# VH-VL binders against q9usg8r228to453, part 16

Target 1, 226 residues: q9usg8r228to453
Amino acid sequence: IPESAEWMNHLLEKVWPLINPEMFSSVADQIEDVMQASIPSFVENVRVASLDQGSHPVRVVSIRSLPSGEASESFSEKQASEAEHKDEPEQQRKQFYNFELCLAYHAKPVEDATSTSARASNLHLRIVFYPGIKGTVGFPLPIWVEIKGFVARIRFRCELMPEVPFLKNVTFSLMGLPELNVSAVPVAEGGVNIFGLPLISKFVNDAISAAANEYVSPKSMTIDLS

## First folded at step 5 (VH-VL)

Design s25 (framework fv_ecleralimab)
Fold by ESMFold2-Fast, scan of step 5:
Order: C-alpha cells, then structure tokens, then sequence
Structure s25 (fold): chain C 226 residues (1-226), chain A 124 residues (1-124), chain B 107 residues (1-107)
C-alpha cells in the first residue's frame, strides 16, 4: 500500500521535534511590534494577548526534494575558509539535504458561531486595542482574530554531520509571502463597531504578512541542534 | 519572470567614459550580490567586478585590468545596478553582462540570473 | 594570478559521452561551477559546487572535481548540447576566474 503521506509524515516527525518553542513567542512579539508601529493616531497601544494553535492541524499539500549536497556560506565566509584551508587537498564542505513544503491551513467551520469555545478550536489571536492619544489611555478593546486559512511555500535546508544523530541544524525560508485570510470578530457585546471589523481584519492581515516578510527568501531562520 | 536588462552600451572613443545600467525585476534585488561579466567578440567570459548587498557591507571588488578605472554601484530603491567606465581602452570592447551572484541556498545558484548583455565598442 | 585551463574544443558523437576538463592548481579544494553558452545567448549555469545541478538541467549533465582537474561530463550527447562551456572558480588572490572555454561539437 504505497502512501504518499507516509514519507511526508516520517520527514515531518524528524523535523517537528526540532522546532524551538521559543520561536512562537518570537513570532507573537514580531507581530505585536509590527502592529504597534502601524497603529493610527487614535489608538495608544496594541497587544497580542495570545496566539493559540487550536486543535485543527495544518495540512501538507506537497513536498519535493531539491538538489542536495554542498551549500555555500556567505562570500566572506567562503573567502576566509578557502584562505585558511588552501593547503588541504580534500577539504570537507558542508553537506545539505534540501526540500520544499507547501502547507495549507483551512479553519474548521463552527456550528455555533456565537460560541468562543467552538471558535477556539481554530488557529487564532486575541488582540487588545487601547484607544486614545499619546498620554491618554482608554478602555481596552479585545478583539478575536481567527485565521481562516493560509497557503505557505517553505524551503528547508538540513545540514548533515558525520556524528549521530547526523543532523546539525535546520534552516528554513518562505518562498514568497503566504496567502493569508483572517477574520476579526468581537469578543463581547457593546463598544465594538461591527463595520470596523473588516478594517481590523485587514490591519491584522497586513501585520502578519509584514512579520512573515522577515522570513521570506533570501531571509531565513536557523534552528541549531548543536 | 526574473529579468535583468542591461542598457547604456554604445560606441565610445579611447579615453572616453560610459555608464551602464542594469534594471532588475522579479527577485529581491536589495539582498542580492551583483556582478558584471564581459565577453570580447569571439572570446571567453571575463569577470569585471561585483558589489555586495548593503547587509554585507556593500563593498566592491574589481578584476585587475579594470581596477581604478571602473566603479560599480547600486541603487536599491530603483532595483538598478551601475557600471561607471572611465579611461576606456580598445581592450574594453565587449558585451557586458549583469549577473546575480549567489553563495547560499536562499539567494544562491537556484537563482543564478544573467541579463542578455549590452555591447560596448571602444574604437577611434 | 590563478589560471584555469580548458581544451579549445571537444567533439562527441550523438548519443556518446563528452568530457570537458578544467585544470587548475589544487582546483579540487575549490568550488567549480560550469556554464553553457550558445551563440547569441547569455551563459546558463549547468553545474554548481562541483557536481550539483540547477533545476531544469538534465541528469545527463554531471560534474566532478579532484586534485588538479575538474570535469564536466555530458552523457547521451544531443545536438542541442552544442555550445561553449566555461568552468569558473573563486580564488582569494584573483577573485572570480573563468576558464578559456571549450567549444563542444556534436557530430
């Protein structure tokens, strides 16, 4: 029974335990920083209160191997390495296993749209806006932002090493900005302009896209497995 | 999709000056290291020089035959690479190619792009 | 300055294997890249880092690099492989160096 998902699962299981939990706090902080830099004059502050994955997982749409083998350091690093090792007849270079993943997420429909618990099963952010001008603090305005879906294309470079476990580090980069659809909803009655929710959705969408741009090729993030 | 388009080539007398431009599109120009490579009619490829990204200090290096006469610069706001050629010699007659220079997986040889070239003729 | 040596021309019969060499002092310690150039066209990278192929380059193209010689191998040669081929390295004293080029003729 050949199953295409089986090898993808084996690969994901290899990579998944290598994900640094601190990366999620870094992502949330980056989104908050982008939003804070973009708030209009009538908003004093904005905070990402939580980023929750929910119970509904992402899906692997496709995976493909890229040419593997030697990969480069920066030009200055290659210059330094070559100068240092010019007399070595068989200098060992870095060895890489490279692949590309296409990931898709689609929020699960909720039968009771008024239930916060039901909506929490999907990937979401809780954001708090503090209306006011500089030096004047208004009441907090909590907003629930659901990630309705996204499509992301990510390249991974796995640096190999001769010693067990044979994997030294994993570097990843986004191949363009993810396709992203978010929806803002009020957490509570009163004080929320329902016609402002599409503007909040766009604001959050733009902030997440700007944060993701820090990982768009040629930018990358490396997870060191020592 | 990805394009590098050179312009500014032409006929110039020995001792003259000429500035080449390379307009880039379809990739993140500001992060790319950029090179000029030339090819004299019926001859082989010869590297002219390069300029690193601003993140990598924006430094330039030149081949010995052009050092002191040619200057490479970039304008990241316009996605444009330049080659300022001074004190031109008949030996500088060549098609000049604008190329991307990659040395890592993210910007590297998956994205090795060349323009179609622009002809510079140095003749009296 | 550092120099790369290539034969001026190589001939191969249709369907046979062509080998183009690139000689350089201790070139096996350097990263060798190979370019294909057809008349009137810009060069195209066919091999990078000694032996890796860019996307879109057929498996018939392979490379090796050891000692004082790097080699580009083209198996099952086709008429469309007729072109000039250049090897290229970076050297600390000479920066980027191209070989003189080899004209491949497919008979």
Amino acid sequence: as target 1 above (226 residues)
Amino acid sequence: EVQLVESGGGLVKPGGSLRLSCAASGFTFSNAWMSWVRQAPGKGLEWVGHIKSKTDAGTTDYAAPVKGRFTISRDDSKNTLYLQMNSLKTEDTAVYYCTTEGYDFWTGYDFDYWGQGTLVTVSS
Amino acid sequence: SYELTQPLSVSVALGQTARITCGGNNIGSKDVHWYQQKPGQAPVLVIYYDSDRPSGIPERFSGSNSGNTATLTISRAQAGDEADYYCQVWDSSSDYVFGGGTKLTVL
Scores: ipSAE 0.000, ipTM 0.425, lowest interface PAE 11.3, mean pLDDT 77

Design s26 (framework fv_ecleralimab)
Fold by ESMFold2-Fast, scan of step 5:
Structure s26 (fold): chain C 226 residues (1-226), chain A 125 residues (1-125), chain B 107 residues (1-107)
Amino acid sequence: as target 1 above (226 residues)
Amino acid sequence: EVQLVESGGGLVKPGGSLRLSCAASGFTFSNAWMSWVRQAPGKGLEWVGHIKSKTDAGTTDYAAPVKGRFTISRDDSKNTLYLQMNSLKTEDTAVYYCARGEYDFWTGYDYFDYWGQGTLVTVSS
Amino acid sequence: SYELTQPLSVSVALGQTARITCGGNNIGSKDVHWYQQKPGQAPVLVIYYDSDRPSGIPERFSGSNSGNTATLTISRAQAGDEADYYCQVWDSSSDYVFGGGTKLTVL
């Protein structure tokens, strides 16, 4: 049975600002690793200082139920599960709830684009480039990267269990690369921009897309809730 | 590496019976969902039915035109899939393909990643 | 029952981009898979889950799916791409549904 997305969007509006940005640290680390691998020789280092969701939430465009109880584990996951329960005399059949979400994000127009606090209302990253030549670390170049928008299709597989909290784990996967639009601006006027803002925007967009590709089907991530 | 080889096709009269076989190799057959898909001469692909793996209860489902007349079975010890066709009609004339459902943790086999070469079944008076 | 609609034929010049459509009611909410079938041969999976490519399928093949239309795109078309192409979905009421097929001619 397909579910209405209205209750989920109402819930997201309430909880979005309350999410601890630290929960996005693994995503920020992956983006940083991809960027670090792609920096030119005259840049010593790049760091993702923060990934902050702001106060403007993502929107659930649609939700649909997928066949349940027919999803299987990857070969390694199946072997690990079978090895763990090898000595059980009678095993209970696993129960799954599978669904797909289509998510959309569009940055909210800000009253004053030069205001840092106003821009912080939208999903953004703070990135610092450290130029370096001949082994010398130069002046840090901070860049504000605003996520203008994205569209992502994500599948979730929930493994159910009879005891609280009733969810043993959640596996998710992206159904293709998200459509992504980002914009980069300097936080302060400190020195010459070595890349140019359009090139930085492309560099960041490509890095986020490459990081997202690590979760594109058949790749997935599992979160253990038990 | 993965191979599917169909056999058993031929000429049969309306009302007759025929059994097709599909020999599988290069993968763990017992874990796979297997389907039969047919194609009438000059026409498109039409799903016939599938059989789930033994670990997924080994249940079968059939397309409406063949339900009650066709039976799908498997012998995991021989890595072989079967299609038993009874009460054949001229409309059943087609090339019959053996196809493997992808072992997928999201949907449980809603597409076909490998196909056999097919075997022709002709139902003619 | 659920139905998929494909054009009977599409023509493309060597090196140009071919687009083959698959129409279905709210097909954007379904997973679309694409098969290539050359004369006298078995079908071969070329795209699964709307846009993913199996190992061995060149990057010239891509897919999209939104609203009521899914599209298979073949860029830099080659003579060897000439074949029949079928879209396929799974539907809870109809199980596995195939489109009628599109014959691609490379000129």
Scores: ipSAE 0.000, ipTM 0.427, lowest interface PAE 15.6, mean pLDDT 79

Design s27 (framework fv_ecleralimab)
Fold by ESMFold2-Fast, scan of step 5:
Structure s27 (fold): chain C 226 residues (1-226), chain A 127 residues (1-127), chain B 107 residues (1-107)
Amino acid sequence: as target 1 above (226 residues)
Amino acid sequence: EVQLVESGGGLVKPGGSLRLSCAASGFTFSNAWMSWVRQAPGKGLEWVGHIKSKTDAGTTDYAAPVKGRFTISRDDSKNTLYLQMNSLKTEDTAVYYCTTEGTYDFWTGYDYYFDYWGQGTLVTVSS
Amino acid sequence: SYELTQPLSVSVALGQTARITCGGNNIGSKDVHWYQQKPGQAPVLVIYYDSDRPSGIPERFSGSNSGNTATLTISRAQAGDEADYYCQVWDSSSDYVFGGGTKLTVL
């Protein structure tokens, strides 16, 4: 059924810490937008200060080859496609490479929870809440949110082309909402009310899930590389 | 429009064998992933196994309770799915449904849900 | 192995809203599909991928899925909605997993 991805995991382990965190700014902005739309009346504003991958990588659980685009077409669609390309060279027909990735993330236990360096080894967000009513000047409340784990199943459809770089576009879709566990990590002497941490964790979890929902099947995103 | 018709069910003694057939019509059978799902009398649904399309090398997967005893095969020229059941046990007594997996839409998947079901065929294993 | 939990039975008054739950560890990250089975009949897919309806399924049927619970909601319940309802997911370690089924009675 799904193939072993041991070689990809070895590669991810080596390259993960080298990824520039700025590459995640788009994702952070999307999460911030969702959170901002969902804040209760007693919170004036919310900001995602950073989304950092840490040193502990995601793991590829499996990679699975899927049928070509033609295999996913209905009889009618296949007939129309064949009729349209009846007089065209083979090279002008669309070629697809389809596959599914199952990704898992599991944060490493932190022996010294007061160490910022130790906590930064795991995938995390730094979030700033501004408590207050609309029009009131709020004070910043910084919160450290650790991604305890996630499981995501993603399908990719790669459209090929004969010219370099041979990849015209990549379309991806999440096969259901990712399994996601986040935790608001206590800041030593930080003054955050213990009863507020579960609510913050739930709020952030819901926001990330809502952001991810924009890419859950049948919704997809296409990145044009040509 | 899509029709699945199971046949071959009946009474068999423990340790016996039985072969079920499913005649498919109304869709391109050769492109479809096909599953068998069973239901013991008065009980819930239980997946038995599936077979992928030829483009996916026609590979099969089975639920743990039937692994090694049941074999799924297909004949695309006859639009027919088969379930060969060997070493039958009393707990294999159930109505066996032939199902198609998903749509042919890549993004909604044809391997994670069962969109069309046959009427089922009863297999009774008793001494 | 992955397991789905459903209540054995749910009752709803005619014209009211029925809610049938499907519990599973982090089920909100999985794609949940729902089937309706009337006595002596084969199951019929009524919701796929958490909230999508197949052609022919009335808008009264809707689904949601978050956290540890997926829910099938049947608004303006009708006598013809009386049936057994099964939730189903795919799990990488367990393949296709069905819930135990919920009998819906329309009073």
Scores: ipSAE 0.000, ipTM 0.425, lowest interface PAE 11.1, mean pLDDT 79

Design s28 (framework fv_ecleralimab)
Fold by ESMFold2-Fast, scan of step 5:
Order: sequence, then C-alpha cells, then structure tokens
Structure s28 (fold): chain C 226 residues (1-226), chain A 127 residues (1-127), chain B 107 residues (1-107)
Amino acid sequence: as target 1 above (226 residues)
Amino acid sequence: EVQLVESGGGLVKPGGSLRLSCAASGFTFSNAWMSWVRQAPGKGLEWVGHIKSKTDAGTTDYAAPVKGRFTISRDDSKNTLYLQMNSLKTEDTAVYYCARESTYDFWTGTDSYFDYWGQGTLVTVSS
Amino acid sequence: SYELTQPLSVSVALGQTARITCGGNNIGSKDVHWYQQKPGQAPVLVIYYDSDRPSGIPERFSGSNSGNTATLTISRAQAGDEADYYCQVWDSSSDYVFGGGTKLTVL
C-alpha cells in the first residue's frame, strides 16, 4: 500500500527552522577539506564559515520500502561479516528494514538580493577565500553561496533489535551523485571580483559533489543508536 | 529447467475484466519475486507490476498507468502467479509476459533483472 | 519519471562491431541490463549488471556503463544477432524502466 509523504512534509516545514545549524558542522568540514585540496596557487586558504539551513525546508518527494530480507549487505560487508562470524555456526540472522527516500530542494526566489535576511531564508554557505601566497596575510574575501536546488536519492538500512527502542543502527548511502545547483553571490561590494563568481560557483559545486561522493554507493555511513 | 507459461488472454471490451495466470516450474516459486511486463503491438517493453516473496513481505508494486485497476497475487501451493485486470482500456492491449526477477543487492544500487520469461499471452481490448 | 533513450535503429555489416546506446540521467550510477527480442518471441537476457553475461551468451556480447550512457557492444556481428534490443534499469520513482528499444539490422 502506498503512503503519502504530505504528513512528513508538513512536519518538516515546522521543525526545519528549529534545527541547530551546528549539526551540519561535519558536512561543512568535509566540504572545506575538499576545497582546500583544490585551491589555486593564488589562493592561500579557504574556509567554510557556516552552513545554514535557512527557513525554507527540503521536501520529501517519495518514500519506498525496499527488500527487508537477507542479503541487504554490500559485497564488502558480506565478506567482513562472514570472516567475523565464521567461528559462530549458531549466529542469529540479522533483521533489517530497508527504504529509499527521495529528497528535493528548491530555493525560494529572493526579490531583494541585497537583503541578508532574505538571502538567509534559503539553504546557504558562507565561504571565506584568502588570496595570496604561502605565509602571506591574505585579505579575506567573503562569498555567499546559495543552494538553488538539489535532488538526492538516499537508501537507509535499519538494523532491528528485539529490545526497546527496536532500532540498533541506521546505515545510509546515496544512490548516485545528487543533482546540485549552486550560485555564488557577493556578501560585500568591496574586495569581491564579480568576474570570478561563475568560477567560484563551479568550484563550490564540484567540492560539494566530491564531498557527497564519499557517501555514494557502495560507500555508506552507519549511525549507531544502541 | 525453468519454465513459465501464461494463460487467460483474449478479447475483452473496454471497461471489462480479465484474469491472467502464469504457471511456474523448475524452481522454488515461493522464494521468487515475480513481475508482469507487457508489450503493445509494435511497441516496446513496459513493466506492469510485481509481487515479492512472502519471506520479503509479499508486497506488490504497480506502474502508474495500471495502479488501482490491476491486482497481482500468487498461490505458492500451486506455483501460480495471477494478474487481475479491471476497468480495461484500449491502451491495455498488449502481449503480457510473466517474468522471474533476480536477487538484488542493496548497496551497489543493483536492482532486479528478469532472467526467465514466459512466451506471453495476448490481451486485446476492443469494442 | 525516469526515462531511458535508445536509437530507433542501428545497422552493422556482417563481421563488424555494433554499438547500441542507452541514455539516462546519471545512468552510470545504476546497473543496466540488456534483453534481445526476436520477432514473435519472448525477450532473452543477454547482459546483466552492466557487463555480465548469462550462460549461453557468446563473448561477442559485452556491455559498459559510464556517466549518462550505457552501451551494448556486439562484436563480429552474425545474421542471427538481428533483433530488437532493450536496456533496463531500476529507479526509485519509476521502479523498472525499459528503453524504447533498438532494432539491429545486419547487412
């Protein structure tokens, strides 16, 4: 039986602005690390000052149950599991609940682009570029990067347990690179080379995509809830 | 050898109903996920829907054009797959194939492929 | 909904290599399966998981999948290879999706 995602979207609209931005610090650090590895010789440093979700929420497009039986593990996980448990012929079969979530984000149009408050309503990053050579005290160039939109497909494997809360861990993986569009806009009129904004937008888009690639199947991340 | 034999096709008027059967042999039917795939005359293949094994919840999924009109069921004691087709439209005219799904791997993004197909049964919806 | 695009037809000379493409957004992240269908017959699986061959399918059949295009390659084409070829993937929005099919003619 198919289920509507409207209830989930209604809840997400209410809680989205209440999420502490610091919960995204790990994602911001990952993006910063990728950017640092790719900076040109005339840029000394780059820093992600913040990653803020804004007030405009992501939307759940669909949620689908997937096969929840045996063999939900990747080839590498199966090899590791078999090696670890080869001496336990009576090991109990693990129980999984699997589902796929499709998320979409579309930024709200901003009529007054000079308004910081209006810009902050959308998902965005604040990035600081430090031009110069190694050892130079670079003049900071702050850039506002708006996430114009994305579409992501994420699979979740939930390992069940008989004791409350019945959920032992959650493993997730991206099903391909997310479709992503970003736009760099100047935060301050002085010091920003507007001719470089398309290159900065591409640079940031590539960095976010590369960071996301660390979670693209067959790669995954597990959160232990035990 | 794996064998799938469809039956029940024929001529039916728009708005009518028809039930297709697929008799399976040569494998453990109760463990297999089974699909229906159709092909309109001179056109390409189109997935209709599937039913999972009972050990994998026994749930069904349907393509958008048939959702709410078609129902897939199975009888593991008879090794038989069924497709109940209601409120038939002229656009439902096609050869209907019974197909066995492969296993799937969660993390590689690997989905099912159809390793064995029946010969198909023709359903013609015409006034 | 997710869509796969195939050319309507491809021609190949006897003994030469035919290439049939299957286009889809980020199809390289999906596993592509290929079916051969001769007139009046049921489809037959010829390639699964991008490049694996079922028992009984000759080594002349191979597959690849990268970026936005998957390709079925038939080397040393034979008269008996003349058929319609379909690619197929699974997608979360559409479940099982087939390409429109490509008619291969062996000249």
Scores: ipSAE 0.000, ipTM 0.423, lowest interface PAE 11.9, mean pLDDT 80

Design s29 (framework fv_ecleralimab)
Fold by ESMFold2-Fast, scan of step 5:
Structure s29 (fold): chain C 226 residues (1-226), chain A 125 residues (1-125), chain B 107 residues (1-107)
Amino acid sequence: as target 1 above (226 residues)
Amino acid sequence: EVQLVESGGGLVKPGGSLRLSCAASGFTFSNAWMSWVRQAPGKGLEWVGHIKSKTDAGTTDYAAPVKGRFTISRDDSKNTLYLQMNSLKTEDTAVYYCTTEGYDYWTGYDYFDYWGQGTLVTVSS
Amino acid sequence: SYELTQPLSVSVALGQTARITCGGNNIGSKDVHWYQQKPGQAPVLVIYYDSDRPSGIPERFSGSNSGNTATLTISRAQAGDEADYYCQVWDSSSDYVFGGGTKLTVL
């Protein structure tokens, strides 16, 4: 029977605004490091001031269970033995539970495009560029970067604790680079000369993709819950 | 960029032995899971066995028809994969391909992303 | 042991869509990978994880997998697509399993 993702989306809607943004600081730092390595000559420095999830959640498009310890069954010739039934309970106690999620994000429309609080409801980054040339640092240029949408396929491996199914740790890996669409808008107005917002959007998109590549299979990240 | 070059194939009599080598380049060999896949003349593909990376204990697994007769090993310092074939049978006649496995961190069993050109092993009197 | 079933041959007219099936018990719960093999050449991965394309594989190649059947779809068929196509899964009882292969003829 196929698993329905609807109940997960209901839960996610309730939990999403409660997540502490500080939990994303590591991701923000990684994006900043990638950007800093790629800044053009007329920019002296770049900083990611924050990565905030907003109130509009990501959606689970699908969930699929993956083989967990099934490979060990192919190496167990003892399952053909006289005591096969006794071995079965030990084999059923898998150390790992694996699954795959397909996640999609689509920013909700903002009626007042100039409203910062309305824009903050969507997943966004606040980035500050420091223009500079000949060793002179100019005034900071703050940019609001909205994540318009993404599609990501992520595999999770959950390690279970003995005796009762306690969750010991969770490891995740991306199955390919996410499809990503971002939009940059300046926070500070003034002047008829618009800095290349499409170029900034592309620069940020490329940096996020490069940072995400650090978690693309066979690379992974483990969160210890013990 | 990624290149796999097999060698060591040839004509051998039933009951004989042969050692195949696969020279790898263009990727970090020591991190890769490596497989051997064979194809009898005019027939389909058949997995022979694999060897995991040293980080994953370097363990080996074999298909039932070759278990106990074939041994897979690797030399990471030389970026080389080996297949030692003993007690060869007429049914072992095939082109033997060296392949890399697209490693899935979770399951460890995945797809074959790069293939060598193969080396022909003929077992006949 | 787990078994994958493919048709022996499929014919498609130039510019039309070819569909190659791979049948297996509850194959929809497995990850299916597809390989293209031209005469005298090594196999080439064309689809992995049911529907993903490796770099360099044209968008004309697509895949699906549900229930008991996985399908490789080749749209706008070209003469260069003529080859043998193999599906492949991993199974706990049989390890790596390949289908018998399907010869695609482009007319």
Scores: ipSAE 0.000, ipTM 0.430, lowest interface PAE 14.6, mean pLDDT 78

Design s3 (framework fv_ecleralimab)
Fold by ESMFold2-Fast, scan of step 5:
Structure s3 (fold): chain C 226 residues (1-226), chain A 125 residues (1-125), chain B 107 residues (1-107)
Amino acid sequence: as target 1 above (226 residues)
Amino acid sequence: EVQLVESGGGLVKPGGSLRLSCAASGFTFSNAWMSWVRQAPGKGLEWVGHIKSKTDAGTTDYAAPVKGRFTISRDDSKNTLYLQMNSLKTEDTAVYYCTTEGYDFWTGKDYFDYWGQGTLVTVSS
Amino acid sequence: SYELTQPLSVSVALGQTARITCGGNNIGSKDVHWYQQKPGQAPVLVIYYDSDRPSGIPERFSGSNSGNTATLTISRAQAGDEADYYCQVWDSSSDYVFGGGTKLTVL
């Protein structure tokens, strides 16, 4: 049974719309790079114009406390960590707070799907495809991509320190590839569907999944907060 | 060498009680999360419940079929895990295994790395 | 509740490759672990985190996990590989979930 996360969800509801979208720019860049590497010959370019969290928040489904890790080895050396014998001398003790977070996102139903304001309430990407032969540029084709839902399991290691701000760094890793559903809608007048919306949705879904895979264990990211 | 030795199994009547013990050696028991997993004769493996380390306040979780009837406890001074089984049903007839769970954050252990030999519990008239 | 599905039995000829599947809704997003159990013995971990091998497990054992299916692959099957094989995941709502088990027969 998971621990109660209701207080965190109340906090997320209040702060979610206040998060600066520019904090997601590195994730948007990675998604763009993956898409650019996969475009067909009749598309000259693809750009992620924005990745915006909207007003509808991610939900914390559960928080599971984990025992303190004694090893200082990175996720990239998972094999070496597993091979360590129990009778070997233990490494110098570090003060860590470790936990696992299960996050779920479900887009809020939109009664008027043609309303950009209503759609902007959900987590979304704005993507621009530039049709043409590589080396030439045609009219931009803007596409609105809504994240319909996902479930992610993330582990966090927080290294503590005795002085302010008491948190030295945070390392996180996805404990598997998240389940992800997306929906694409053209925003151009008289929309020409070059790829077909289902094909665009699949293309974007695959790109986001591939970008997320860069954070799946044994891969991790460390943020220095000291 | 990690060793887990279960004991306390036997024949009990429906509605009866039984306490299983698991003696652990070869590792730092007090830091380990410990589980009980059972297997009915000729059937598959079924998780029963676990108890977290003292660092995680020694909290317990149970599978739905045993919740409210079974209690898991530990004595770190004796390196021993216990399973108290009350209001036993014929469906509880199984070999009960004591097993360790991973507690190393970097290895991401969510599996059962060491198992005891098991002890048979038979619930029959 | 989360459920895992395994075939009841799989047969393989001596020296050939056996494949045992473990089906689950979006199991590719979970970490899958595999256990080998010989008659009258306790289970033994043979694969953890989809594809990693514990010390002492031969390289003939490998694993994969994608989409809705995880697979345990046993290459160059030996008579000593006859056993029941169980897959297992951890799920936030169901805790520890085991598959029903697959009996591997080496012919």
Scores: ipSAE 0.000, ipTM 0.442, lowest interface PAE 11.0, mean pLDDT 79

Design s30 (framework fv_ecleralimab)
Fold by ESMFold2-Fast, scan of step 5:
Structure s30 (fold): chain C 226 residues (1-226), chain A 125 residues (1-125), chain B 107 residues (1-107)
Amino acid sequence: as target 1 above (226 residues)
Amino acid sequence: EVQLVESGGGLVKPGGSLRLSCAASGFTFSNAWMSWVRQAPGKGLEWVGHIKSKTDAGTTDYAAPVKGRFTISRDDSKNTLYLQMNSLKTEDTAVYYCTTEGYDLWTGYDYFDYWGQGTLVTVSS
Amino acid sequence: SYELTQPLSVSVALGQTARITCGGNNIGSKDVHWYQQKPGQAPVLVIYYDSDRPSGIPERFSGSNSGNTATLTISRAQAGDEADYYCQVWDSSSDYVFGGGTKLTVL
């Protein structure tokens, strides 16, 4: 049974606005690459100008510890099968700590949609579309994309080591595609056809989901800390 | 080559009226959002109000201390901005600057990129 | 109403780095602009959108903005940098808001 993570939520509320948005640049680049590969014929280029976390934090819904075998089922089959080889000397066997985190995000309502400061309080993307056909490039069309909400379930495998810092690497994997809801708003008043905004929202939602799919079980990412 | 030249400042008694003018050159005035910013002697900058371009409805907004007493208008055929000041108070004593508002794709009009030299308005005895 | 706080004065030695702060609630979520005003002259825009420089402004001028504090940094300070410096933001409830100004003295 998952335990309450209220202490983690208190910490996240304190530190969330202090996170440098540059730390999300690799995620923004991946989203941009996915979008660029999927642009329609009337768009020449697309750019993710920024991915900013805002001041409203993500929330930890639950955290639970996992036995090593249960976490292994979430990682690539090849990794698990290679670990099965011959009996390694007991002292050379890897030690793991595994846990699962459930994260939820819900944007705060924005009273004044024309307010940049109000919009910036929520997790958001700034995206620029460059319209163009047959090699011609038009003026940039800036779009503000707010993340209205998401729910993500992530498993972590921490490989321990006896020497400081005691943590050799961390492997994480998403347990399915996150539930995701985004909303697109034009920056300039009256400039964009309102029928285009739901299509842009879908386009961005699909791109974020496709980027996230690269980390969905059995796929994983390992960060080496040694 | 952007130039803003204010005129019309002077001495006026409390309760009086003054009309300031700002002659603009070196840019397409009709497309610009224009602001008035004031500075009391030895004090800081204070936004007074602005007027949007005709394309953006030509609407005006004012800072609370001057709302209802000051009126901003423009004459695009003459490239001139105006500030009509009524019911003047001693607290209105300041150098009044004419400014252009800069444009950014993400925020619209947000900052003041060009400034005139200012015109002094003294409201006294 | 939204409010910006600046120190009244900052001193810097010739050739050293001056840092002028602008405090505001969640100012890191706003776009901050900086103006230089020399005695008897009109203000001049020196930094816009937190860290961008207008054409003609030396690279010695830089800006940053995060959390509750924006900072104007002037490296290799020169006598000609002596002036009053104002930060400014736009706020939906207050429109254009200026800080109280900081007098920079170059020793």
Scores: ipSAE 0.000, ipTM 0.419, lowest interface PAE 19.2, mean pLDDT 79

